# Designs tried in a protein design chat: VHH binders against UPF0313 protein MJ1155. Part 9

Target 1, 273 residues: UPF0313 protein MJ1155, of Methanocaldococcus jannaschii (q58555r285to557)
Amino acid sequence: GIVPVQFSVVTHRGCFGGCSFCSILHHQGKVIQNRSERSILKEIRKLLNHEDFKGVIQDIGAPTANMYRMGCKKGLADRCPKNCLYPEPCENLIINHKPLIKLYRKIRDIVGDDVRVYVRSGVRYDLIMYDEEYGEDYIKELSKYHVSGRLKVAPEHISKKVCKAIQKPDGRLFKKFLEKYREIAEKVGGIKEVLPYWLIAHPNCSIKEMIELAEFIHKNNCYSRQVQVFTPTPMTLSTTMYHTGINPITNEKVYVPYTYREKKIQKAICLYR

## First folded at step 22 (VHH; from x1 with S53N)

Design bb4
Fold by ESMFold2, fold request of step 23:
Structure bb4 (fold): chain B 273 residues (1-273), chain A 123 residues (1-123)
Amino acid sequence: as target 1 above (273 residues)
Amino acid sequence: EVQLVESGGGLVQPGGSLRLSCAASGFTVSDYYMAWYRQAPGKGRELVAGIYNEGSTSYADSVKGRFTISRDNAKNTLYLQMNSLRPEDTAVYYCAREGDWFFTGPDFGMDVWGQGTLVTVSS
C-alpha cells in the first residue's frame, strides 16, 4: 500500500548534549545550526497548502527539540574539549526557551485553532530545569498545546555512577523535573504524562543499578517501554569504556556488562511493572 | 550580491539627534529580521534595536524611548532614529540581517553585516 504523508519541520541541527554514548556529534556537530523564524514559518505556510495536508503537523523538532537558538555564545563547541552541560552548564552556554515559546505561538497563529502542532522529538529536561526565567513557561506551552500523548525525555538512567559515565544528570534532577512538570501541566490542563527513554547495559550499569532504576520508576510512576540496550558505536567515550574497562575522563575502572544473559536480565528488570 | 551599507553617522552634541540609514541590496529587508548593533571602543558588540518581518520591534533597555527602528520597503532601507543622544551612545553602529540558517555563536545569528558607521556624541 501507500504510506500516509506526514508533515514535520526541522528547526535546527546539532546537539551540545555531550552524552558519552552519542554518535550525533559525528553527523551534525555540537554547534547548533538554527533556522530563522522566517524560514520555518515559510515552510509551515507551504505545507498548509499541500493537497495531502490533513491538519496535523507531526513534529516541530530536531535531534534535541529544545536546543533551538541555544549553545555556546562564543561558537566554540566543536573545538572545545569541555562538556557543555556536565557536571553543570558552562558559563558561556545560552539556555533560554523564550525563542521556542515565541516560535510555537507564531506557528499556532498561522495555522489556526483547527491544526494540531506537536513536538514528538525528545526534549532535554535538564535544559528546562536550568532555565530559571522561561523553563516553567516552556512547560506550560508544551503540555498545553504540543504534546501528543506523553512528553518524550531521555534521562537514560538515574543512578549516580551510571549517569556520571554517561555525563548526564542523575535521578535527583529528573525527580524534581517530574514533580515540576506534572504540577504545572495539571494547573494549565495540559498533558502531564512523561515518556522516559532508558539506556541499559551502559558501562557502570550492573544489575544493582538496574534494580535502583526499577525502584525509581515504580516510586515516581514513570514506566516506559522505550528501552535501548547500549551498543558500542565508533568514536564515542562510551565505546572506549566498553573496550578498555576504563572511563577515559576519570581514569577509573568501570564495570562493563558484556554477556547477553546479563543484558537480557537488565532489560527484564527495566520493563518490570 | 547581498550587501548592507550604513550611512548617517557623525559628530553630534549631547541631546542631539541623528538618523542612520542602512541600504540593502540583493534581498528584501521586509522578509527578514533586521537589527542595529553597536560597538563602543574596547567593548563587545551589543544589540540596539530589531525589527521583525511582520513589523514588530524590540529595543535594548539603554535606548528604549530614545531610539526608533523603522524601514522603508519601497527603498529597501532600514533606519535608526536616534534622539536625546548621550556620550555613552558613542560607538560604531552596524546594520545586520538574520540568516535563514545560522550557527549559535558570537554573530548573534546575523549572516550579513554592514561596514559600520561611527557615531560620536561629545561636546
Scores: ipSAE 0.514, ipTM 0.808, lowest interface PAE 1.4, mean pLDDT 90
Fold by ESMFold2, fold request of step 23:
Structure bb4 (fold): chain B 273 residues (1-273), chain A 123 residues (1-123)
Amino acid sequence: as target 1 above (273 residues)
Amino acid sequence: EVQLVESGGGLVQPGGSLRLSCAASGFTVSDYYMAWYRQAPGKGRELVAGIYNEGSTSYADSVKGRFTISRDNAKNTLYLQMNSLRPEDTAVYYCAREGDWFFTGPDFGMDVWGQGTLVTVSS
């Protein structure tokens, strides 16, 4: 068959997420580089006139879709030794979904009701939870208008010790997000389905932690085939943990699942229904 | 050369009015989000008013109802009409253009700034 032309628009580059396994920071940096509304809307208007355009904008996105105009208000993230989000958001971190909500509304006004506009890039659910003023409104906008099928999120894991090694919130916050997202999506007639991306075999993730994840997935009805096996990549904290057996931030020993057999077992547990 | 030049500042009594002008060169004002910022002595810059390329406007709460941002496309000039001036409005006023790409940080997304024009509101 024929591969159709797909149209997407990038809103920003960079990610201040601070995940121990993520290599995106080596290519784009921690300071968010944004596009103006003018630049984005100009590209949208140009895209609408493309001869191959078939009425779907596949993604209004970025490495993390909901970091638009967010980040350190001092512009220091690339030089700062602190993690911007873990264990808690830095007081200098701008977390505000109003600019994205405004942008999505302007895009919809320009393209009209006949054009579908989706966010297929993953969102950081913790940013939504931390934004008490506009987080719920962002859920309304996303679920009502911009989710194709299932909302992509990347919790990676839910176990406290695994999430500490990853430097992401654990399952307590993710459960609260699932409940809030589904409640709000239902109220506005939006898409309630969430697609979590799981990372197995990360340092500190033993069979016990995979069983905890599987139980969480069952209890919270968040099944996903989006399962990645941790692979050490150059220049990440997780790769240091993998090779040394020590978390360089906490100086604690970490369990490392080295064998192919264990990785297969962890994957089977994660996918079991 | 892309440039913004402010004018119209000066000394004015409380309750008075001034109109600031910002002449733009090297680009078309109506193609960009344009804004006025101000900086009082010893303080950081703060947004006063903005005008989007399609013409919609926004204002800081502290100036809403007293200040009006506008532009004249034929003259390629941005304006700030300031009425009912207060001593708290004393500042250097800057016009600025939002860049097409900008880093989150202290520059507010503005890639071109004018030199500023001083407004002093005192008896």
Scores: ipSAE 0.484, ipTM 0.797, lowest interface PAE 1.7, mean pLDDT 89

